VH-VL binders against f1miw6. Designs and how they scored, part 1

No score or structure here was measured in a lab: all are predicted.

Target 1, 251 residues: f1miw6
Amino acid sequence: MPHFAKPLLRNIITRNLFNSIKKKQCLQYLQTLRTLQYDGFTTVYFGETDIPESLVTGEDFSDGYYMPTPTWCVVHAGGSQGWVPWKYRMFLRDELCIKQEDNLFFEFCDVVKKAYGKCAIVVKERRRQDATRPKEGKETEAQAHVPSVVNLTSVTCCPEVAKSYGHKLLTLPSPYNYLNPLDSAWSSLKWFIINNRKEFCLQSVDGVYSYQYILFSDLISKGIERINLSKWRTITTKVRRWENYYLGKLS
Unless a header shows other numbers, all headers, positions and changes below count from the first letter of the chain; Kabat numbers aren't used for antibody chains.
F, E and O are the ipSAE of ESMFold2-Fast, ESMFold2 and OpenDDE, as the mean of both directions, binder to target and target to binder. V2 is 0.75 times the mean of E and O plus 0.25 times the DockQ between their complexes.
[cut] marks letters that were taken out.

## First folded at step 1 (VH-VL)

Design a01 (framework fv_acasunlimab_arm2)
Fold by ESMFold2-Fast, scan of step 1:
Structure a01 (fold): chain C 251 residues (1-251), chain A 121 residues (1-121), chain B 110 residues (1-110)
Amino acid sequence: as target 1 above (251 residues)
Amino acid sequence: EVQLVESGGGLVQPGRSLRLSCTASGFTFGDYAMSWVRQAPGKGLEWVGYIYSGGSTYYAASVKGRFTISRDDSKSIAYLQMNSLKTEDTAVYYCAREYYDSSGYDAFDIWGQGTLVTVSS
Amino acid sequence: DIVMTQSPSSLSASVGDRVTITCQASQDISNYLAWYQQKPGKAPKRLIYAASNLETGVPSRFSASGSGTDYTFTISSLQPEDIATYYCQQYDNLPSGYLTFGGGTKVEIK
């Protein structure tokens, strides 16, 4: 085939361009965050994670065979001060709406203002909104795509709402998840669930929805409590080292 | 159960390319980092590279610039694109799952069975 | 790169013997070290993580300890099914992002 190598070369070139754009976005994010921190803003990472019911029950997925399972969406926030003193939320995906829910972000902004004062609220970018890989020769189209609103699946995070409470809302570029300490916290939560789920197995309590909810809530609460202030300080210290590395390397 | 299955291995000539796939099942793929580890016949384990849940990649010096790791979270697949293959790249290639927690990185709790790549004339 | 030096490269022991393998890192890896067992023709299986934590379902005859740069793996009473090659691995993912395995220790019956 005359073009056997051309598609692979083009893919490498477009990946390099994508990576270059994301490095620039990362540098801009870090510079903005550091400036806000020097101005007295407290950094808070706000996000969500999905806990499939199968992660709790330990159901097998045979090769090529699996059954859809209900998924719990957990929303929380934390930073170097530990978990924010805001009650984490947990929803079944069936209960999530296309539109804004319960004005949770308003409540969150008020709580962190009362706890910490002005905050730099960091939310992970959504892949569908920000992760557009520019086509060869179409760099300008990708640069023009700037979402004004950041959405979790459960919560609409509005920059104007954050500003009304004295906060700044920042979007962390998706390829740099290791700059988000909340991802480490979520991994710890899921690891806790995997290693403690047999204590909360639901196979013997078939059909009792309220009891299932209580058991899921209890397991998740215990996993969250396991991630104490000392652990948060450790993970945020690691994030700070990565931030310093990238500020030095990319500037 | 949690499973990883590699595919795409085979015989390939020096200087050519080959793409390996690692299909995951039984866990939320997008929340985990994925590594590729290789083992030459009769030799030890050698880390090749990894991709974080957010897409950032790191590579061993021996493959940097020739190999590319990518992922498709919607399909629960990780890829290893191998370019400019050398006879020294002959090995069984494993994919492995990595877990990061607040106490550190908890590497390779689950491994695939491996796929053999033979680079020879 | 962090270099992992594993010793011995091979050993022969009798059933019931205490087997000790050591792993030395070229720099402090803060207990981010795992131990793997690889039986002939099989993929590696993790036995130990975070230097001293035994994986669920792994027999209690396996144990590990260490800190800083020096780490040790022990089989308190060798069984026939323990015949395998054992590897240490550092996963102190600092900004360089590199992972490194030890050279492996082949455990055989005399």
Scores: ipSAE 0.000, ipTM 0.397, lowest interface PAE 14.5, mean pLDDT 77

Design a02 (framework fv_acasunlimab_arm2; at its last look DockQ between E and O 0.03; V2 from the best seeds 0.00; counts 0 for: pae E 8.9 > 2, placed apart)
Fold by ESMFold2, look of step 4:
Structure a02 (fold): chain C 251 residues (1-251), chain A 119 residues (1-119), chain B 110 residues (1-110)
Amino acid sequence: as target 1 above (251 residues)
Amino acid sequence: EVQLVESGGGLVQPGRSLRLSCTASGFTFSDYWMSWVRQAPGKGLEWVGYIYSGGSTYYAASVKGRFTISRDDSKSIAYLQMNSLKTEDTAVYYCARDIYDSSGYFDLWGQGTLVTVSS
Amino acid sequence: DIVMTQSPSSLSASVGDRVTITCQASQDISSYLAWYQQKPGKAPKRLIYDASNLETGVPSRFSASGSGTDYTFTISSLQPEDIATYYCQQYDSLPYSGLTFGGGTKVEIK
């Protein structure tokens, strides 16, 4: 019974369309970024990383009992000028302070305006599940609404707030996250945590989260300090070489 | 289990073709860049080529024009199509995963598959 | 391509000895260098990335340093399980030229 592989053909066509859309988005991102750089905007990469508590404690679930561990979220920003002169933020997901953070992006925009003037603020696109898979049911229309803001998991980034300070908010398309030097900084931080966690790990009977938060903050602070200006310039230089490569290839 | 498994190696005459497969499991394959690295018997490691998560490829000069890397993200498989094989292509071929954007170093390797191009 | 010159090609040392391996790049690679361990018949394992950062689960007796063109890998106290061939690899050259490995250093115990 010969027949056309209609579902497979639709998946292939959908995947090719998705790749074409992402290539266009990457080219548009790069062209916009270069235009802003020529116009004197300072490039700043703003983002977050998740650090599960088990990474810090080394807790082992090999006994077959699964216990969920809380996740710490670290929010910071940097670029070829190093880390922005802004107090990084750290949140424990279980305390759910995300709803209190609608002013955080406002404060960030003010700080970078004072430090650098007008900025091109780059935020990576939140990873979405495979878009080549056909959407089913009427939930796709309800889920397809686009809010006026770009959301990280813990911070709302509003384009209108950025614009009010003379900044431009840019989104880096997800397949091209390797053009985000902040991811290299996050990897260095996580490596530092793994190698130094014994020096900072204490157990307290009377103040579990309070003592862990203070000691964890010290570990994070030292990890961030080790990613100095020289390191930042090295990783942003490598990113710029990749940007130039893709501008030549995609144009 | 997070792993890479190569297959498709064997004996091949010079001038013929062979296709290698690298099957990934335990991670989101489409997020990662994949490389092929080979090692001739008794020799060191030689990088063969790269395929990015977006599908673009880059090749070592020794294989450019003869080898083609591709991927099928829906099946979590990377391929190495080897054409116009030479005796110098005799090696164990590894596939390897890159965990960083634009990094080019490899945290996960397969066990390797032997390709012998007979004299 | 960036040529990686690794030395020595082999060495023999006693258990507990300090072992040092060097790699020289033909141009500045800005500390984009990894070190791998390969046992016979096995795939390489990454030990160190970005010239000095130890991979998760690698024993602290392994270390590395370097910048520019000169890089050094050290085993502070050689153990029997460290018998292997060690390779350096630069990754500064993408996307414009290929990745390259050093020639390898075979480490044996006397």
Scores: ipSAE 0.011, ipTM 0.490, lowest interface PAE 8.9, mean pLDDT 77
Fold by OpenDDE, look of step 2:
Structure a02 (fold): chain C 251 residues (1-251), chain A 119 residues (1-119), chain B 110 residues (1-110)
Amino acid sequence: as target 1 above (251 residues)
Amino acid sequence: EVQLVESGGGLVQPGRSLRLSCTASGFTFSDYWMSWVRQAPGKGLEWVGYIYSGGSTYYAASVKGRFTISRDDSKSIAYLQMNSLKTEDTAVYYCARDIYDSSGYFDLWGQGTLVTVSS
Amino acid sequence: DIVMTQSPSSLSASVGDRVTITCQASQDISSYLAWYQQKPGKAPKRLIYDASNLETGVPSRFSASGSGTDYTFTISSLQPEDIATYYCQQYDSLPYSGLTFGGGTKVEIK
């Protein structure tokens, strides 16, 4: 009977350790962020969101044929003063188009340097799909592996590139994604799309056929524009309060 | 009733030490950051320092190395230990509560306790 | 440390007058600014937070605005009970630069 207690305890310990590690990572992130802010770095959040075509068209494919609908990836950035004065990018992602835009992060770094000077660029940690295999390997000291590269779906963010422009790249731990104001911004964008997509539809009749077109670019543009400075300040203020909460709790 | 009450103020000579207490009631003390703010006679407000819920402390440059803030959550008391007191430390000392989410501004103040440093 | 320059240091106005106080930060504090009222012999009371948000229970004659480095506090119609010293306070640079107050503005009635 004693054999069953060991795996349960191991799982509990592993979960606790994992939670502890993530908490430490969060604290380190927050401390680093605040230090950089103190040192005069402007905080900018760089990120992306996926917009499935079904979200735009409103087509409910629930009836069985899961045709993978194309997904659009929107890339943008924001800070305490609203959206970064950088033109957002939109990429179609499908089975045929998986290429990352290698130069986009360079462009972004240059633009924010010109606009704000030195920046703390915050990106989300990509959820490593838990490869199930517990490789038994060495408790290598969780040296805060500043990942050499943070890969977004459409963009590669390189700390060395950021550094070359005088910036610092920070990775937000995945359990704390809500500390990125972009999450709220993206939610607002998606909400706007869902509720306003009909207003961006055009109908064309060609003989016997009727076609409906969605002005997708306009829809996205208007959705992004709707997140004005006031809304952005509200979002960032909320995030800051949570940051402070965790600094206090985890210190 | 939600309140903060400072105590321990008085007359002290330069170079001496004094300990102030801030007793909290009516709320869950352990959830809040606590700050000390002082006001010299006829002067403005000066932040002295604060203590996080987790116990970490931060101080103004003017008192760093001389003053220590601590807390006893079991008693709902925050302390300000003042060492090597100077005449410039003469002030009414307020304890103040930060908002629950640690915003950095104060929603609750005590009535203050006067500390006079004089030869 | 962030320096808060508050102006004027004192003012005298009549009942019903509009009163304006300014606070300038030495750097951008991203609207992390509060305004306090301190009546004689009393502890400060918060009136405004996040540069423009009125605290619950505070009369609507009090308002504030601003962004970046420049902030304003306004009493639209001064009342006798508004005799106090008013302070701005920044909380942008926690924890490293600490909290800082403006020098205060004493408001009196003529």
Scores: ipSAE 0.416, ipTM 0.772, lowest interface PAE 2.0, mean pLDDT 86
Fold by ESMFold2-Fast, scan of step 1:
Structure a02 (fold): chain C 251 residues (1-251), chain A 119 residues (1-119), chain B 110 residues (1-110)
Amino acid sequence: as target 1 above (251 residues)
Amino acid sequence: EVQLVESGGGLVQPGRSLRLSCTASGFTFSDYWMSWVRQAPGKGLEWVGYIYSGGSTYYAASVKGRFTISRDDSKSIAYLQMNSLKTEDTAVYYCARDIYDSSGYFDLWGQGTLVTVSS
Amino acid sequence: DIVMTQSPSSLSASVGDRVTITCQASQDISSYLAWYQQKPGKAPKRLIYDASNLETGVPSRFSASGSGTDYTFTISSLQPEDIATYYCQQYDSLPYSGLTFGGGTKVEIK
């Protein structure tokens, strides 16, 4: 089956090139981050997570009929020092496109500068919503040296804005998302929600059960609060072990 | 329904190869990191290896160089390619799902598939 | 590799008894430890993670504690459905060495 072999070989070559480029980007990211840390920069991981209301109700719409559930987008940042002393943001997904504030990232940079001084702000590689097919193996070395503006769903992160406050904005390559301690924090938040969701359910008087949220935002706030300084230190220590491993392996 | 189903086990001669598959359903497979764990008859659990969402793999010393873990996120399948099989590789092989943050502990397991390596 | 030493290898107890299983790591594992229950002919089920956190839906009679190298798993009042082999598993070793399980403790009813 020669014509089947041709597409498979091309896919293998493209994948290998993509993997090689991403390993190089990861090494460059780690070396840059370590240099900044040596130079006195405080590392801060900035990002967002989606919390669908179905996570509280436990509803599953996979009966071949899918009805979108309201989804909350939570934006926060943290590191080995704990959550940053910046008021986290929380938006409904259907309101995100109209609540994007140009000043949020400016406010964030100012707050962390006042709290920590110069920071290395780490954000995830942006997901492409319009992409039906990934652009694999087409990145250049020049693109790796000049980070583009990074947009979270609700916040525009501009390297020049960060620089104006003395910060450095770094983008963590997508295949190495496990080098982001914020993902562990988000996982802890979601498990807190699952474990405490029953506290927000009310029984109907006719012996049938109906679920009404008392305070969805309160549940999320309590979950964030439970991810304390001790938990953050544990999470960031684990990430540092992975970083050290890859610095040794990829060098 | 959230589940993992292993397949591909069976009787195989020493020195030969066998590929196991683990088909996931009911969740977004690409968001999770996957491991293989085996259990020899009447013995305890032994971790074999893992694969993360970025394709990075790690293997137990006993299988390193012989076994390869891969994944196809478009099909929601994880694979365990077993080469140069030894009688000591006889075991029930489980695939297991790591929780969101790739902590290295498992929240969902398949029912396992038996691999018998014997001449 | 981090070696996990689990004791006892087996125990027999009566319904309602308090059962205690211990797990020792060859080095400090920073509370990165999970406990699994495996019933005969079935896949393991995680009961505990991060040394002391109980999984949703797992009965409160199961608990665990510990830090550093010494960890304990307890069933406060043994029930017939608790007959199983229990395993500890460390995950502190990633990425320097592989994940490791304890040897298991078979819990039987007298």
Scores: ipSAE 0.006, ipTM 0.498, lowest interface PAE 9.8, mean pLDDT 78
ESMFold2, look of step 2: ipSAE 0.006; ipTM 0.480
ESMFold2 (binder alone), look of step 2: mean pLDDT 87; pTM 0.813
ESMFold2 (binder alone), look of step 4: mean pLDDT 88; pTM 0.851
OpenDDE, look of step 4: ipSAE 0.014; ipTM 0.530

Design a03 (framework fv_acasunlimab_arm2)
Fold by ESMFold2-Fast, scan of step 1:
Parts: sequence; structure tokens; C-alpha cells
Structure a03 (fold): chain C 251 residues (1-251), chain A 125 residues (1-125), chain B 110 residues (1-110)
Amino acid sequence: as target 1 above (251 residues)
Amino acid sequence: EVQLVESGGGLVQPGRSLRLSCTASGFTFGDYYMSWVRQAPGKGLEWVGYIYSGGSTYYAASVKGRFTISRDDSKSIAYLQMNSLKTEDTAVYYCAREAYYDYVWGSYDEGFDYWGQGTLVTVSS
Amino acid sequence: DIVMTQSPSSLSASVGDRVTITCQASQGISNYLAWYQQKPGKAPKRLIYAASNLETGVPSRFSASGSGTDYTFTISSLQPEDIATYYCQQYDNLPGYPLTFGGGTKVEIK
């Protein structure tokens, strides 16, 4: 397994669950989602995940070389019905801002309306990344008004666009990422990559690795395809059970 | 319909070896983690070990170094190879499916959702 | 290893009685706990997961609660078909932590 901070990540999530503001947001989200489901809306989880090339090759550059590693952004959506019948997108992270202007979300809304009718589209809460550093001393008024912030580029999902197709857009609060079955699907994809990457690692020639887009695409496609309808039902059942738990506990 | 069927149990002399098989059906076997759990006659449940979808294994201290878990995803079979058997290894051996391991959760969640019927292993006195 | 201590080891009750079984972990397990029912001669069946969630198709007389190190399983009105041994199991599978079961509680009708 890569050295993800798995135990720390879970501990952070559990601490955030007891933030009263986030608890209320989660309860409102769950109540709204269940109301929409009762009204006949199909639930679809839409989002992206980052797959650094180092995850595929099995190398990190901390061991000797200062060489930036490209990151691939995979965009897809799914739910209890499986992956949506929409071709997933895969971009180098540096290209994502340009690709969003291709009206990706408009096409998505049209496709799922044709496939499922009216949908409740669930997306992650958008985060503005403040590149924080330890406070050195008293901040000046000017520093407080112009903080160093970097907006993480994510696929843009416009509520008005969703509404124009008859959909409802819901935002899942960020501390409750585990209530998003798509994140579990992404976890499964990364688990597949780690255990199958040997087949796609190219031997270096004169100390230089040659990587091909087709190899990355093939590995990602195989991983996505292995998250079949049965797997999605298992994942969504797990999420549904936790949703029921929190609806009972938080209300 | 999910089914797990154990086989290979029987009477074995101490110090010998025995291999158990667990044949799965009704789900995509290769995507699931599989565990072995045993129960000595009249005693409680004891976890033996598990194997991840990628083949990595973990074992209980009582069997580490003697037992090996493996899998053949093309045949949907999990194996438990038991070496250097002791009389205290006498038990019904169950295979069980772990629902999921999630990086977000950092653990398996929900325990064992399906169990086989078990196969009896008797290590003679 | 995380040690799971169940109490009582056995109990005898009448039909209609409330039965309570407790399970204590040697350290916090963050609700990563399941409860299993094992009838004589059969494989265990999961009744509860995530400390308090009832499995689909399991009668509502079964319930469970708890947090941290202390967990409880309750049968509100014992029925003859509930005669079984019940086990808790922690699945807080952090690196270095094996899966562990409680010692079991044998439930019998008087």
C-alpha cells in the first residue's frame, strides 16, 4: 500500500463529525437527499480523483531526484445503478482548467437525464485551499485582507445548469467524504492500480522511464471496469447503512 | 446469490499438512478480501488470517509461520495451507468475506457479511 | 492485539425477557464492531455492523449501541428462535491490529 496517512485520515474524519455546524449541514444534506429519492430522483455521485504517475510506476521522487511527477485527473460518476453511461474523462491536471470550458457538466447533465430522468447529483463541497504556514507573529491588516490562497481547480458543477435539465445539485460537506460512494469507488480503483501496476511499469533505458498514455488509459479503464454493478451495489449499500446511522444519531 | 463452500477437511496426524479450499460464487471474487476463521469444538470464534484482493496476507500469532493463505481469482477459490498441524488446531474452519477495505476509512468496515458452512479438521491425539 | 471481553459468558432467560450482552475492548475501536449470531451446527450470521446498524431482514427486537471501548447488544423480547451463541467482533484493522472476537455469550431458554 502507498504511505497514505490512513489511520490519521480516519481520526481527522471522526473529530470533524462532532463539529456542530458540520453535523447540521450533514443532517440537512441527508434529509434533502432522502426527500428527493422519495420524489423519484435518481441519485448520482459526480466527481474526480487524482492519480499521480508515481502511484502507477511505484516510485516517488523523494529518494534522490527532484523531478515533478505528472498527475492525472479522472472524472466519472456513478451510483446504485453502476457507472453512468457516460465516457469517463481523464486529463493531465495542468489541462483541467481548459477542459472545463468544453461544457463537460452540460453534457453530463444531458446524458444522465436521458438515461435516468431527473437526478439528484451529489458533488463534494468545493474547498478553497489556503496555503497556510505557521503564524510567525501578529498579522498586519493588509496581510489579513489579501491572504495567500490557491483555489484547487475542480470540475465546475453549476446548480443552474443542473436545474435546466430538471436535476437537483447537492453538496456533501467535506468532513463526510465517506458518505460519497464515488470516493469508495476511487479507493477501489487506486487499490487495483497498486496491485496491478507491475504490468504497466516500463523499464528505464539509460536512466529514463518511458511512459505511454495508452498504458495509463488501459490500466485506468481496467480498474474502472472492475468496479461493476455488483461492486457499486456493495459500495452504495455500505454508504446507505452509514447514512441511516447518522440520520438516527444526528436528528 | 453469494455462496462460499469450504472443502478439504478431515482427520490428520499431528505434524502433517492439510489444504482447505473455499469456492466462491455469486460475486466478483477478485474484488473481495477473504478471511479464515476457526472454532474448536465447544469453543469460541478465532480469526486465523486474511488475504487481500492483491494477494497480501495477515495471520494470527497462533498460526503465523505454519499456515499460508492464497487465492486463485480465475477459479474463485481461496486456500488455507496448514503445515505442522497440532492437536490444538482441531476446529471447524470457516471462510468468510470481508466487505471492503477503503483508504478513506483506513480499515475494513462492517466485518464479515457472508460465511461458508465450515469444514471440520480433526488433528488426532 | 485488541482484546474483546464479553459478559456474561452464558445466560438463561425466559421467553419475553430482555437480554443484554456487553462487549469491552482493551482500547478504543471507533464503532468498528459487529455482532454475530451462531445457532448450533450453523455458521455465524452478522446481525449488527458499525456498532448499532441492524442488518437487513433481522428482527427489530435486536439492537445494539456503544462507543469507545464499551458496547452493548440487546434482545428486547427473547424468542425461542434466538437460542444461540452471540459474538462481538472488532474490525479496527489499523497496521499491526488483527481481527478479534469476544469470547461469546451462550443464550439459553429456562
Scores: ipSAE 0.005, ipTM 0.410, lowest interface PAE 10.6, mean pLDDT 77

Design a04 (framework fv_acasunlimab_arm2)
Fold by ESMFold2-Fast, scan of step 1:
Structure a04 (fold): chain C 251 residues (1-251), chain A 124 residues (1-124), chain B 110 residues (1-110)
Amino acid sequence: as target 1 above (251 residues)
Amino acid sequence: EVQLVESGGGLVQPGRSLRLSCTASGFTFGDYAMSWVRQAPGKGLEWVGYISSGGSTYYAASVKGRFTISRDDSKSIAYLQMNSLKTEDTAVYYCARDLSGYDYGEDYYGMDVWGQGTLVTVSS
Amino acid sequence: DIVMTQSPSSLSASVGDRVTITCQASQGISNYLAWYQQKPGKAPKRLIYAASNLETGVPSRFSASGSGTDYTFTISSLQPEDIATYYCQQYDSYPPSGFTFGGGTKVEIK
């Protein structure tokens, strides 16, 4: 589908149709979530964020100088009850192309079932593939059907796996980011990093990657810890107000 | 250095259109929401509109239907397209980096970086 | 729409004086309030965020407090460089209600 966040010079009709579909999907998502909450399901938001090391070092590559910087993918989940009592994961982005932890989502589903009982697990909508494809790609046309499995770069989330633990997996449509409190938690983490990176940089030894690695990991851990139960309650309260707004506007 | 620079202001007749640009430098523009705030001569600050990092737009009632906000993350530019201009739209227009694109909670919110402003005068 | 009522609209004080400005929201804003300083001919500069947190590099003579609907901004010992108009701003409201500024307080030295 065409990019829906900005007006396109071409494909305006396609954009308008896409946006109409997304509004219906959002309304269906909200109605389903409310029903599950009424039925006693605990809402848990599961996702990831990318943190480039340049965010920590303060290096500015906006001048067009190409310099590959390591990017870390942080995976966690939370809700009105705070962070899930599950060890968050942190992976090098380059490493994610080679290895994903098998059964990570199974472990997650088991942990939240033991902690909260039945959960409504909310994940972001998977990114669309390009609308244009090479003609020689007809061998992969069988994959053109809508996949039943939602894939994150670091974690494969399967609805059947969630169901086997008594959970329901919900996908939040991409243009409605304000309905995901985890995005606010990630923003808080990034702002913690920006405001505390001077301490990190002062302790760094020039040219020693392993030393920088340890300090970076410590900074991330402190940032996650800063996002406490009180902050999560504040964030989820804001999300509820956004949900009520969208329910009124879309229905 | 984190900077925002507005441009495109000037004298325009009522009923006409004008487009303002806000060029950002020194930060990852695509990660932030952007707000437009105006200030009429000798008056206080008035929020005009907002665009999220994902492209969702919201407008003050006074400009809704007339003004459109957009962004080009590849160029680090935010735009304010002003249509059907009225004399009461005369103001200095500021663009501001909006931390609500990062966080709606307690510690890192609101507008932390502002441009110098650009004057829009609507008169016949 | 959340209305922000700021008082006084203007004040004159001597160097070294304690200056207090108040801001009242028409509904609870859960400490989502910032204070801005605007010097003549310049863009606003944020001094305080989340009702009471001081921005890095802002002098300690500036402070703020409050909760619910009632908020206060204080300059403990007014300096000549503090001549400006000060604005409160709530960011608890979400679009389309938007973000609302107080009417401003012009601070002048006698």
Scores: ipSAE 0.000, ipTM 0.418, lowest interface PAE 13.6, mean pLDDT 76

Design a05 (framework fv_acasunlimab_arm2)
Fold by ESMFold2-Fast, scan of step 1:
Structure a05 (fold): chain C 251 residues (1-251), chain A 121 residues (1-121), chain B 110 residues (1-110)
Amino acid sequence: as target 1 above (251 residues)
Amino acid sequence: EVQLVESGGGLVQPGRSLRLSCTASGFTFGDYYMSWVRQAPGKGLEWVGYIYSGGDTYYAASVKGRFTISRDDSKSIAYLQMNSLKTEDTAVYYCATEYYDSSGYGWFDPWGQGTLVTVSS
Amino acid sequence: DIVMTQSPSSLSASVGDRVTITCQASQDISNYLAWYQQKPGKAPKRLIYAASNLETGVPSRFSASGSGTDYTFTISSLQPEDIATYYCQQYDSLPYSGLTFGGGTKVEIK
C-alpha cells in the first residue's frame, strides 16, 4: 500500500543514503566473514531474546491502561556445531539486568576458544525500540562515546577482549536478519515454551525472583536442548543459502 | 519513498492476452527481485511468479506456460505478460519487491495498490 | 511445492479479546514465515517476518512464534482497526523457488 503521508524530499534522500550504507555494510560483513572462515575461524552467533512472562503463563493485561509484564532476557550462542558448550544466561529486564554484565563476555570468549579455537563471533546490530527510522537516543549517544565497544542490551561485547582470546568480533547489519540463525533458534524456543508451559505450574509468588527463576530456567533449558545439532545444521544451511544470495546480489 | 504502481488491468475476453506493468520508484530497482501476486474476488492471496535482477524467472503451476515475467531495469518497470487468459485468472494483480530485506526501519512498502483484471465474455 | 494450511478460516471476537491464528506447513520451513494483514479493499501489509520478528511501526499487541511446521500468530488485545483477513506466507523456498500463502483467516468483531 502506498504511503499517503509522504516524507519531505530531504527525508527521502536521507532514507536512500541509509539503504545504500546498509547494503555496503552487509557486503563488507559477508566478505569479512567468508575470509575468516577460509582462515579457519569457527563462526559463532552470540545474541539474546526477550521472553515475556505472559508467553509462559498465557496471561495478558488487556485493559485500557497498560500493565507491564515482566520480561526475561535469554543470552546464548550457537552455529553449525550446535549450541556452544556454555551455560546460557537469563536476566530480568530491569535494573538488575543492566547490573549483571560483569565479566560475562570474557567467560564466553574463553569457553569458545577452548571448544573451537579461534572464532568469528557475530553479534546483531543493536536497534532502538521505537524507530520508524534510525534515531539517536541517550543510550546510543553514550555508546557513541565508546566507539570500540559493541553491546547487546545486557552484555558488553568488546573487540579487544575477543582479540585477546584470538577471536574476531563482527556486527551483522540489522536489516539482514535472514543472515542470523539465532532468529530461527529463538522462534523454536518460544514455540516450545508455548506448547509446554503447563510444566510451569508453580503459582506466582510476588517478589520471590529466585523461585520464579528456577522454574522459568527449567522450561527454557528444555526448549534449548530441543534445538539439537541436526536442527542447527538445517538452520545454518539455509543461512548460507541467504548469504550466497546476498553476496551475489550486492557485489 | 519506496513505491510500486501497477497498471494495465481491464476487461479482456477468454483466450486473449493482456500485459500488466509495475513501475517502481524510491530504490535501486535492478538490485531487487520483483514478484506478482493475485487475489480473485472474495478469495485468498495466490503467488503468480517472480523475476530476479539477473532475469531468472519462476512461476506458479497454475500459470506456467501462459504467463511470462520480464523487467526493464533502465525504466524501473516489471511486466506480467498474460496469454491464453481464462475466467479463473480474474483477480486483482499486485506487484511486490524483495521485502525480506526490510526488517529494521520500514524503508519498504512492499506491495502496490493492485490492478483489476476481469476475464469475461 | 510447500502447502500452507491456515486455521481457523474465520473467527469472531470482542474488542480486547486475545485472538490466535495457526499455520501449518507441509514440510519444515525453518522459521521462514511472514504474516500479513489485509484490510477490506486494501493491499496486504506485512506485520511479522522470520516467524517472530515484528515489522517496524506495527503495534506491540501483534506477536508470533513457531518452528518446523507449526506457527502461531496472536493479537493480545483486539482493537476495531484490527478487523482484517490475516495470511501466513512461507519463503523457505527462496531464493530458488516459489512462495505459498495460507488460506487466510477473516477476523471480525462480534
Scores: ipSAE 0.012, ipTM 0.478, lowest interface PAE 8.4, mean pLDDT 76

